# VH-VL binders against CheF taxis protein family member MJ1615: the designs that were tried, part 9

Target 1, 255 residues: CheF taxis protein family member MJ1615, of Methanocaldococcus jannaschii (q59010)
Amino acid sequence: MIDKSSEIARFSGKGILITPKTLEKPLLKWEKLEIILYKDKIVFEFVDKTIEVGVEDIEDVGAELPKKVIDIAKSTLEDITYHSSIIIKSKEFGNVMVGFAPETSIYGKAPIDNFLRKLFYILLNKKEVKILYNAGENSENTKWENGFLTFIKKRIKDGLVTKIEYRLVVEILDNEDSKIYDIFSNIKDVEIEEKDVDGEIEPVLKILQVKDGKDIISYLYTKDKKVRLFILRYMVILLDYKYIGILRYLQETVE

## First folded at step 18 (VH-VL)

Design v3 (from t8 with heavy chain L100H)
Fold by ESMFold2, last read:
Parts: sequence; C-alpha cells; structure tokens
Structure v3 (fold): chain C 255 residues (1-255), chain A 123 residues (1-123), chain B 106 residues (1-106)
Amino acid sequence: as target 1 above (255 residues)
Amino acid sequence: QVQLVQSGAEVKKPGESLKVSCKASGYTFTGYYMHWVRQAPGQGLEWMGIINPSGGKTYYAQKFQGRVTMTRDTSTSTVYMELSSLRSEDTAVYYCARGHKEDSYGLYYFDYWGQGTLVTVSS
Amino acid sequence: SYVLTQPSSVSVAPGQTATISCGGHNIGTKSVHWYQQRPGQSPVLVIYEDSERPSGIPERFSGSNSGNTATLTISGTQAMDEADYYCQVWESYTYVFGGGTKLTVL
C-alpha cells in the first residue's frame, strides 16, 4: 500500500554525470548526489542540476564506469572503492550514465546493494515470463508455462538474529493456488539460447542449477529484452553470480 | 559467548583527553564493526562513530569530527576511543557496541554492548 | 540532521499493553531497531528490522513501522519491563537514536 508520490528509497553519496559532452570537460568531477526512487520515476539530484526520468527510461544498471571517471576519483582523492551506475534515456542527451558511490567505503557495498534491491524490485516485480522448468537439454516435448517474476522473503538464521533476504522467483498461477519456481538459486551456468516460444524462435535464458548433486536445466523467456538484461544484472550484482556463463561479461572493470 | 569488556572509570580535567578501551572475545574480531555510543547523566544515547577492525577504517559523527580518534589492535582484539579537548559536557558513560558487516543487506543495529565506562570531566 | 521523536514517558498498569512511538520523516522506508535499558545497565537489543526479535527476547515484545511512525509494543507488561526504550535508525551513514521513553509499570 505505497503512495506513488512517496519516496521508496534514497541513495546519498557521490555521483558523476557521464555523457559524451561531460566526458570531454576538463572540470569533470565526482560531486554530492542524492538518488530518489519513486514507484514511477527516479530522480538524480546533483549540486546544481536535477534529472528526473520515468522508470521505463532506465536502460541499464551496474554497467562498468569509463576509465577516465575512475582516474578522476583517484586524482581528486575521492574514495570510490565501491561504485555502480545507472543508464537512463534522457531527452536532452540520449543515453546518459550516472556513476555513484557511497560517501564512505566503511560499509562496503551494502549502501549500494540496499538501494539497488529496491530498484530491481521496481524493474522486475510482476513482469510476465514464460518458463520451461527442469526441462533438460532435450526439451522439445515440454510446454511453456506462463508466469511472472516476484520476490519472496527468506529467513536465514545467523546466531541470535535472523537474516532476511528477498529472492527473485517465478510464480505460476494454478487455479486459486500458485506454484513457485526458485530458478535463481544454486546456479552453475547461464547462457542465451534460441528456442521456439509459442511458434516463434526467440532468445531465452538457459539456466543450469545443481541441487543435491543433480543438474536442473530450465529456460526462461521474457518478451522485453530490458527485463532480460535486468535479470542478468540482478544475478551478478545482488546474487553475486559473477564468474559463470555469460555473466562473466557483465562485470568487467578493465574493459 | 560474545563479550565486550571496557576499561575502568576515569576522572579528567577540562582540556585533557580520555581514552577508553574495549576488549572483544567470543567471536572473530575482524568480522564485525565496532561502534562507540555515549550517554550523559540522565540523557539519551548518542552515536559517536564506527571502526572496521579489518584495516582500521573509521567514520565519525559530525559533532565529534576532529576530536575523536578510534583505533584497534588486532593482536589483542581491542578497540580504543580517544576524545580530546574535554569539556564538562563530555561527562558521560561511554559504550562500545558491536555491529554486523557479513550481511549483504547491511545490518544497521548493535547486537552486543560493553558494560560502559564512566568518564567524569570536572575541575 | 535526521530526528527521531519519542514521548518522554509512558505509564501502564501491570498486565496491560504498552505502546511506545518513534516518529520520523519517512521512517516507514527505514529499518527501525529498539533497545531496552534498565536502570544502571547497558542497552539490550529487543527489536531489529522493525519487527524481528533476537533470540531470548520474550514474545510479548513486538514492533511495527509504516508511514512516519514506528511502534514498540509490549503486551502483558511486567514490573521487569520498567526501563528506558530507544528507537534507532541508520541515516546517511550515521546512527540516530530517539530521545528515549521511560516506561513505568504501576
């Protein structure tokens, strides 16, 4: 029961606006930034400039920052040990990258991740998908199930306290009950493959899980290719699947 | 069993410095943050700052920036807090408190507290 | 600077329900933690992440958080619950406490 005009999340820290024009400037620098997330929009408040776009104009999350931007932080003694980015479609500049970093690195990546969890919820929750769960390599005789992405709450005991995690899953409605596929846990490989989806050849995610020593191969289709990108970014950034399959290419810090 | 044992009470004069120790046991010292929180007589709790015992990085509340220094000794599992240029208003019980850092969700609370160290600043 | 507002005191009869509020701008978007401090003792965490209880805290302690108000609730209040109670959030890299509420059980 959130109000569309109410703030959902806020990131306070340092930021840098990256466009072809700003990247050429001799005075480009990291400066104070507030990022405010609403249900339908995101707002970037720099010292003397505010940029507001609809959530539908977010193009990417977590893309690697240009080397010049990293070098500017070093030359000005700004600590950006932990950083991320958001790419937006702007009427003024076309695609624009906003680099951001926490005020201090003492909390690690937690300030970034806490904000990005709320953002990925907005970008992924209730998005329609089709899935072939545990269909194996030769899935020609299996039928696509219609579902949607949702987040479930998981409780993990940690000493005297319980850690609470929200995990992306696929939900299938079956009459008045729903079926949950936890396709994003225990992942050993992720690839993109072409498959027949309701009569058309489409790119789909092929996800290999290993559970109790057994391979589980599933296929996930999204109509919107941005949703597919956000799923991949979510897996790399928040689930820490950095070194498997195609996800290796989504975390390059060098080039 | 987690324990945070602080150094004993002190009496100081205005202009001096105080230094309180907090010895940790029963857990991996470098696996958690350590915080300092003070409480003036009859008053509420006031956060002073945080140290990461792994590497020694610190972050201080603005009110204490320039007067507070937090350090640690990993060989003795001990955190130190020093407050300089003392005034009578610095009379308080000083607590160390443990915070989590192994969680990807950034747990922002204090699960264990030291017994407190009373520091009295008077002429 | 972010401010958390608590009532100075709350009085309750034994066995009744005590409610302690913690007001803050958009506090419903933050995680709220609660500490109990008995006279002459160190604070003890009683609620974290709005509504979770650490192991060893009685079930009569509960919490909620929405809008601009977080609430600590103690049902079946006992004499041993007489203490000061503080709410706390993390905001802009710092830790902020409310002013504290003295719970009296009479």
Scores: ipSAE 0.655, ipTM 0.847, lowest interface PAE 1.8, mean pLDDT 89
Fold by ESMFold2, fold request of step 20:
Order: structure tokens, then C-alpha cells, then sequence
Structure v3 (fold): chain C 255 residues (1-255), chain A 123 residues (1-123), chain B 106 residues (1-106)
């Protein structure tokens, strides 16, 4: 990222504003939407309404749309084959869901995913975590390492084509060593478990990986439960982990 | 090995339609997007639209909406572009170009181009 | 619609470095691709994803992209590099080209 005051990403397409009030109205419809992401805020520009909140007021990404909202698209012949959502806490409207979909499905989910990659960067980058890496099922004699979430650039060669990918990892805070744990690759299972974290019992992510034929069990603690939710959403939406462990309850609807 | 071979040059009158073909070989035809790009004499490149050969879905630049139709024949690995209600301003070289079907914009470029088809619109 | 701005022409002496700019609002957040078009020929991809070279493109071709400017750089410029050069991005479901830059090697 270059500048805090600059637009970081933009999604252009169709959107629908979902509140308890709008869900009861017969005038609820999908309409033109621009979503503009900045380092510190996100802006939703509908035809006659603009909603702006700080990024700290984003509550969820990729929650399943209500059936009524999907039915409205069908009844108005709007193509929302690929869609997603963002839930925000707004001073004006309270809790609000914004459903959104690309203008055309010809590019598949790429318009959504490219925008959401930038959003998850904002939501997850440099967030502090604690980790027990490769600690196994019994971790009582291991010590939590302090670290933070970061994204690393990967060049992936596939024949004559180089694909650039940014991958979420955990980097360890250390005076002597810079360690990176690639905890989000080759995931076989994800659970939430209660563990002692520096004297308190806290919910943590238990992540099972299989690397080189070997099981690796790690535990990841985040103090903010929203950061934990965003990690899980990132795994489902952008890493395409489906129906493993608790991720089965976080699936976006696929059409 | 990848080749995109287009139909030959044409001379048209205003109000007529043109139809240019683009035959693909050397790759899995339905595995890539196909695009049409034109270039008026002495001018730059102008994107016209995209077709997904796998299902035939299309998306056109707004400038050409209502005048352009793109189709494909998967049995011959051929894409067609029709432009109706021709004007003298439609005189251009028309290119087909291959694009990746990736979920990253980093791969949204044209890696292979046809040889171009000159269409001249004059009285 | 999104606009990419290129200079109409750039002149360089043989052996010198040519620099071709492509300006666009927040272009540094986008992937920029570059094409070379010799007179009477189809465009050829010379840079993709800001700085990647396709197989067969000489290493004297390089690219960068930050802020509001992407740049194609040709070091040790040769007579055979004389051509039109176009930058391109994807934006809002469309493929957008710059207006083109004629590189002249004198």
C-alpha cells in the first residue's frame, strides 16, 4: 500500500442495503453500487445514498444473504450468480448488511475476490496474535509466541505463466530471529478450542495441516474475536477451504 | 504453437454489417476467453468485448452495445464478431486476442493476437 | 470510464535508455501490461503484471508501477525497438488501453 489518504480498492457492480426496515419494504431492490476502500474507512455509494464507516466498524464479510434478497434478484432478472456481503455497524442505521454482486458473471468471482483481497489485507495485516506452532494435541509444556499477521508475495510459475499471489502468514516478534509460520496452507481441519493463554482460558483456533505427509497441529490466539472471524472468512472465501471443521458454518452461498 | 487465424480483408458500405472470424488452434479453445480489439488507421487500440467460448456468454464495451454480437462454434474452435449499422468511422483493423480465465487481474492481458482483419467502410 | 495517459512520442539515441510512462488514477493498485506494435503488425505482449517478461522478450525490457504512474523501460535501445507501445489495465469489467507512445530510435 502506498498512501493512507488514497483509494486502495474499488468494487463496481450491484448492491442491496439490508436492514430490518428495508427487509420489510416492497421497494427493496438491487441497484448500482460502488464500494470504495481506504486505509481507515469504507464507503458504499448507492444511487441516492452514501454510507461511510470506519474500518473498525466492519463486523463481518461474506455472511449468507437472506433468501428474500436472493428471490428479489430472481424476480427482477438480476444475475447474482456470484455475490458476497459486508456487515457494518453504522451510526445512522445500526447494524447493516450490504449485499453485492458483479455487473456481469462472465469473470466469475474474480471481481469480488480481487476487492476482498484488499479488504482482508486491511482487516488482518499487522494484527497481533499468539501462536503455538506444531504443538500437537498436548500443548501444556509449550510457550505461546508473540507475532503478527502479515502477507508475503509469492511468485507461482505454471508453465509459461507467472501468477502473483499474496499469502497470509504469521511473523514472530523476536529480538534475534525473524520466523514466519505458514499456518494457512494445506489445512485439513479447523476447530475452536479453549486454551490457557497467559493465565486466562480463551477461545483459540486449532489448525491441522498436513505437510510432507506429517500432521502439524497449531493454535492461534487473537484477542479480538472479530479478527478471529475475519481469519475464518479469509480461509473460506479466498483460500477456498470448504466444509472442514467449523468452516462448514461459514460458507457463502454458491450458485 | 498457439495460432489465431482471422478471415480476410473486407470492403463494406455504410449501413451494412461485417462478420469476422477467428480460428484458434494449439490450445484448449474453451479454456480461455476471446476478445475483439480494433484499431482505426493511425489510432490506438480499442477493446470491443469478450466472449467465454465455454458457454457463449459475452460482455461488450458500452460504445458497441446494441451493434456488436460475438458468437462461437466450439466444434471448429472459431469465434465470430458481427458489427452492424456500419459507419465510415468503423474503418479499422479488427483483432481477436486470447485472454486468461484466472481469478487474478494480474493475468488479465492478451497473450496471443490474430493477424488482424482490415475492414474498410466507404461508399 | 478509466483513462490511461501516455506521451504521444519518445525519442532516444541508440544504446540509451528509453522510458515510457502510463499515468492513471491509483494505477499503482492495478496490474499493468505493455504491448509493442511494429508498423503493420499485431501487438505483442512485452510486460505483464507490472514487471514480468514473457518468454522471448529481452531482459532490456523492464517495468515498474507505483502511485499514479506505471513505466516501461528499455535499456540499451536498438533500432528494432522502434514501435508503438501501449499500456493496458482491466477496470470495471473492461480492458482499457493507453493512447500509445511512438518510440523513435535516432
Amino acid sequence: as target 1 above (255 residues)
Amino acid sequence: QVQLVQSGAEVKKPGESLKVSCKASGYTFTGYYMHWVRQAPGQGLEWMGIINPSGGKTYYAQKFQGRVTMTRDTSTSTVYMELSSLRSEDTAVYYCARGHKEDSYGLYYFDYWGQGTLVTVSS
Amino acid sequence: SYVLTQPSSVSVAPGQTATISCGGHNIGTKSVHWYQQRPGQSPVLVIYEDSERPSGIPERFSGSNSGNTATLTISGTQAMDEADYYCQVWESYTYVFGGGTKLTVL
Scores: ipSAE 0.680, ipTM 0.855, lowest interface PAE 1.5, mean pLDDT 90
Fold by OpenDDE, look of step 18:
Structure v3 (fold): chain C 255 residues (1-255), chain A 123 residues (1-123), chain B 106 residues (1-106)
Amino acid sequence: as target 1 above (255 residues)
Amino acid sequence: QVQLVQSGAEVKKPGESLKVSCKASGYTFTGYYMHWVRQAPGQGLEWMGIINPSGGKTYYAQKFQGRVTMTRDTSTSTVYMELSSLRSEDTAVYYCARGHKEDSYGLYYFDYWGQGTLVTVSS
Amino acid sequence: SYVLTQPSSVSVAPGQTATISCGGHNIGTKSVHWYQQRPGQSPVLVIYEDSERPSGIPERFSGSNSGNTATLTISGTQAMDEADYYCQVWESYTYVFGGGTKLTVL
């Protein structure tokens, strides 16, 4: 098990602290930034300040940067071709967005995505969910199953080496056996729909997959709206489902 | 099979420049990063820099910044490394090494290596 | 700068298990890769991503990584395994090698 005090991941590069107030400052600039991820907290080390917040105070991941921030980068000739953001609730600074970019763009998004993979692991792993798997035509006979979000290891051969990827799935525990639902692959559409969950009408994720030429519809419920958001962000950022269903609006609504 | 074939040994004088070539074959040349790593006699491995698949971007170790230039030619599947203002300390075997594929994540290692090019810098 | 520390040399009798350590601050949070370099030859990748073996590498080679130490283990060591071994990580957009360990098979 991971010690809470132990570093899990680190991102090194450039960053910018974004608040309504800081956006009005003429001296706002991209500066050296270290992001250190722990099991229970995340630390942003800027040159002259450090922001530490609990993992529970992370409000969003991968939101678009304001245009002004992009313009600042252009004006200072900063290469932020590849960038991302983390929105946090800070006691000192309030709700803030931290934009971050690699020191160099030579690796593309890899440094960012590698860090975010670990972040999403911390944010999503073992979160409780309910699932209706393959509930399209026979939805009346399908019952909600209790499960957890988990990450599974996928191996893909590439010459001498095998690429290892961790993929988000839903795990159902049944009598010491585990059932895995891979509902985040081959996604055709993602919507939010109201459904009866244990006698209450709740918003749930509707995920349309295409498997073996057939459409499969599954519903995923989380009681935590942030978890739902993180799932959607995961789909967009790490699975590259940018233009399907409601995912297309995630990029536009934060601006 | 993947092969990286480097140019032959060179003898240089201090102040001169070296240019080593690495010809790649057996894979999609434009899909992978290429690195240069050197090894002084009896010493360990030292990373010099990286060039991306397109050849449009490079990143060099701080120690070599200003002296090293990496380029690649897609038409000949060849990568080049030039080191200027040579010193006796630059005497080493220089290796090209294939890096990860551009679309890969977390694969920051070298899976194939050239045979090495010995460069001797002596007055 | 990030530094990887390896023992300068390790000796093992044929058939015994050789262990080579690679120390680095929070190295357990990084992916560690290992290279074998026989005398007069180019380095060869023997372990990647802490514990993965490339195709063609014998099963006697294994790797682990936790805390501040990564370890390359060679079980049933053979004469042909005599070589220099280097650990390597990626840190701050730089590729960092350990100082190397000379493995001698007695």
Scores: ipSAE 0.735, ipTM 0.882, lowest interface PAE 0.9, mean pLDDT 92

Design v3 (from t8 with heavy chain L100H)
Fold by OpenDDE, look of step 19:
Structure v3 (fold): chain C 255 residues (1-255), chain A 123 residues (1-123), chain B 106 residues (1-106)
Amino acid sequence: as target 1 above (255 residues)
Amino acid sequence: QVQLVQSGAEVKKPGESLKVSCKASGYTFTGYYMHWVRQAPGQGLEWMGIINPSGGKTYYAQKFQGRVTMTRDTSTSTVYMELSSLRSEDTAVYYCARGHKEDSYGLYYFDYWGQGTLVTVSS
Amino acid sequence: SYVLTQPSSVSVAPGQTATISCGGHNIGTKSVHWYQQRPGQSPVLVIYEDSERPSGIPERFSGSNSGNTATLTISGTQAMDEADYYCQVWESYTYVFGGGTKLTVL
């Protein structure tokens, strides 16, 4: 069990606080930023201010930065090729976007991705979902299964060392035996579709996968729209599905 | 098997420059970061800098900024480290060390090391 | 600058357990790596990411990291384990080494 007070991840680099008010200021600048992630909160430590919000107050991850902000970065930072953002709901500042970039481009996007990997873990792990797995046209008898999002460890050997990668999957709750659906691999298409979920019409993720040369369609329902968004962001950012289905619309703003 | 073979020992005078080479083999050269770490006699390890797999980006420890240049030649699978304006304090064994693979996250360690190159700076 | 503190030396009898500490502010939140350097040789990675062993490293080597201290433990210490040991972390785009600990097997 992770202590809520224990630091889970840290991003060190440059950042910018974006609010409607700050966007109007001519002196908006990128400055030193430490982003500290805990189980229950995220802290943004700027040079002259600190913003602390609960994880539940994270509204978006990886949203495109305004052009103006990028332009400013180009003038102040050596390299702004790799950057990301977190949108939060702050009591003090309202809805704000925090842009952040590595101090150096030496590692490429890795510093960002490493941090975001942990962030997505916090945001998505153990979230309750419903799933229709392999629900093709001929699967009219398929019922929604209750499960939760979970990250499984994959060990990859690389020479002397073993790398551990975490992969998002759906784990089913109602089975005596653990049943896992890997619906986030070999994705061919992602869409949102309205489906009947327990008697109500709800938007669900439609995920088309290719497995063993066959198309598999699965539907994923989340009660929380933010969780759905985070799943999509996860697909784009960490799984690199940038140009697939609805994901392209998320990326178009970033590219 | 992964091997990092460095150039031989050198003797330099103050004010001169050193250039050490590190030839890599046994793995995909263009896939991994390379580092240089030095060790003064009887002292600990000191990180000097990093060069990315493509060789297009480097980052140096603050102590060496402006004085160190790291390059790599893909055609020969060789990484170079040049240190200018040498001082007696630069007398050390210089190591190349393989870093993490590109797109591998969170691996900020050195898994393979060269045999080291002793550079002596003396008047 | 971030500093890692190691004892200058540790002595252990053959077969006994050697413990080498590496102190750093909130080091438990970082990934700690350990290197062995025998006299006249290059460093060798013996522990990475706090507690992982590279292939070829004996199981008697283990690592832990919590709070402000990371620890390298060598169980059943052998003569061949006599070496300098360095802890290392990444901090603010810099690779930081401890001062090293000389392990003597008596």
Scores: ipSAE 0.731, ipTM 0.872, lowest interface PAE 0.8, mean pLDDT 92
Fold by ESMFold2, fold request of step 20:
Structure v3 (fold): chain C 255 residues (1-255), chain A 123 residues (1-123), chain B 106 residues (1-106)
Amino acid sequence: as target 1 above (255 residues)
Amino acid sequence: QVQLVQSGAEVKKPGESLKVSCKASGYTFTGYYMHWVRQAPGQGLEWMGIINPSGGKTYYAQKFQGRVTMTRDTSTSTVYMELSSLRSEDTAVYYCARGHKEDSYGLYYFDYWGQGTLVTVSS
Amino acid sequence: SYVLTQPSSVSVAPGQTATISCGGHNIGTKSVHWYQQRPGQSPVLVIYEDSERPSGIPERFSGSNSGNTATLTISGTQAMDEADYYCQVWESYTYVFGGGTKLTVL
């Protein structure tokens, strides 16, 4: 029972609506776009069209744009040096991609990433997970811990400035005390592996971290495969792990 | 020490152009954004635009679009702001101000300011 | 365009706590920065990212931001704090200032 009029984030810039039908039309173009994020819905306001879906209908974030839409930006001299995308499930058309870019590239990635931080918070916060933390390669006798994804505030010294970062972690409630696993930092490798999760063989994330020169191997299970995709996208887009393991493959066009 | 030193006060007539300089020292000139902000007598602060000294890309507040031009000279670590078609309402102190240039995070504030340049537009 | 509202003036006695508000629609979702401008001088950053102090700013300066209001708080107010104070945000590629608040210490 959440007030749907309570805006959480807004992205203002350029956008392009990508459907099978629009890809075949000669009139396809980048146009003014507002993206408004609420706790339970997301709204795309184009010049003459508004599209609204529940956040549960977001299917992907950051998928590569089709070459045609990049070429359209070139032919119309639109600057999309920094761009991203959101794929939504529409009642009418199935999956629809919205490409978007900031009004100017002078601020770099920041306008996109600031919006996407809020979006990934909505998509990932409080999602249930199971984790085998620091279980090593031979984890057959290790018990899965139940937890959830959450974001913690980190203060990071960056020269003369303290930067505030909200970082994804796993929180475990252990005898009514919480503990935090910082599983998304110092990542050396990420792979998808099949593993026994409480009696069922399931795909899990195998995460290799390096801490104090020592390798730490953990396994993260999410029942919802979309949550797993959003975790991977978060790592590539906001944590810049695009050159590591399965994350490199996602960056290079597997969706 | 970071320093932003601006050119001296000017008196202009309506229809003329003003051009204020801002010389930076004590830091890597191309590593930070430069902004221009003005303040009419007895009034508040008004942002005019931003320049990236690396490459010279600009973005202007809509109110000044078409009248303002910001440029830089990397050999002298100097930013210029030119405002054309002056009116009496353009009488103000003009400040340059430095902004952080950070990847992925918006550090959208001004940490150092020039001393200000009073420009008076009168007949 | 996005509007920030501040009271025109605030008066406090020396040693008392001054509070200066900055109102804006959903300002709690934005990063708010504060500047001090003494008479005849350039602005100086005193708070950034809602509540962080630059090096050299006294601990008596603090900030908060939630809902539709950001607040600059100066505890133990001194005569040297008498100045104009401006809040500022970034919104839609532009930098927006509040109208300014004159703090008088009497």
Scores: ipSAE 0.612, ipTM 0.835, lowest interface PAE 2.1, mean pLDDT 89

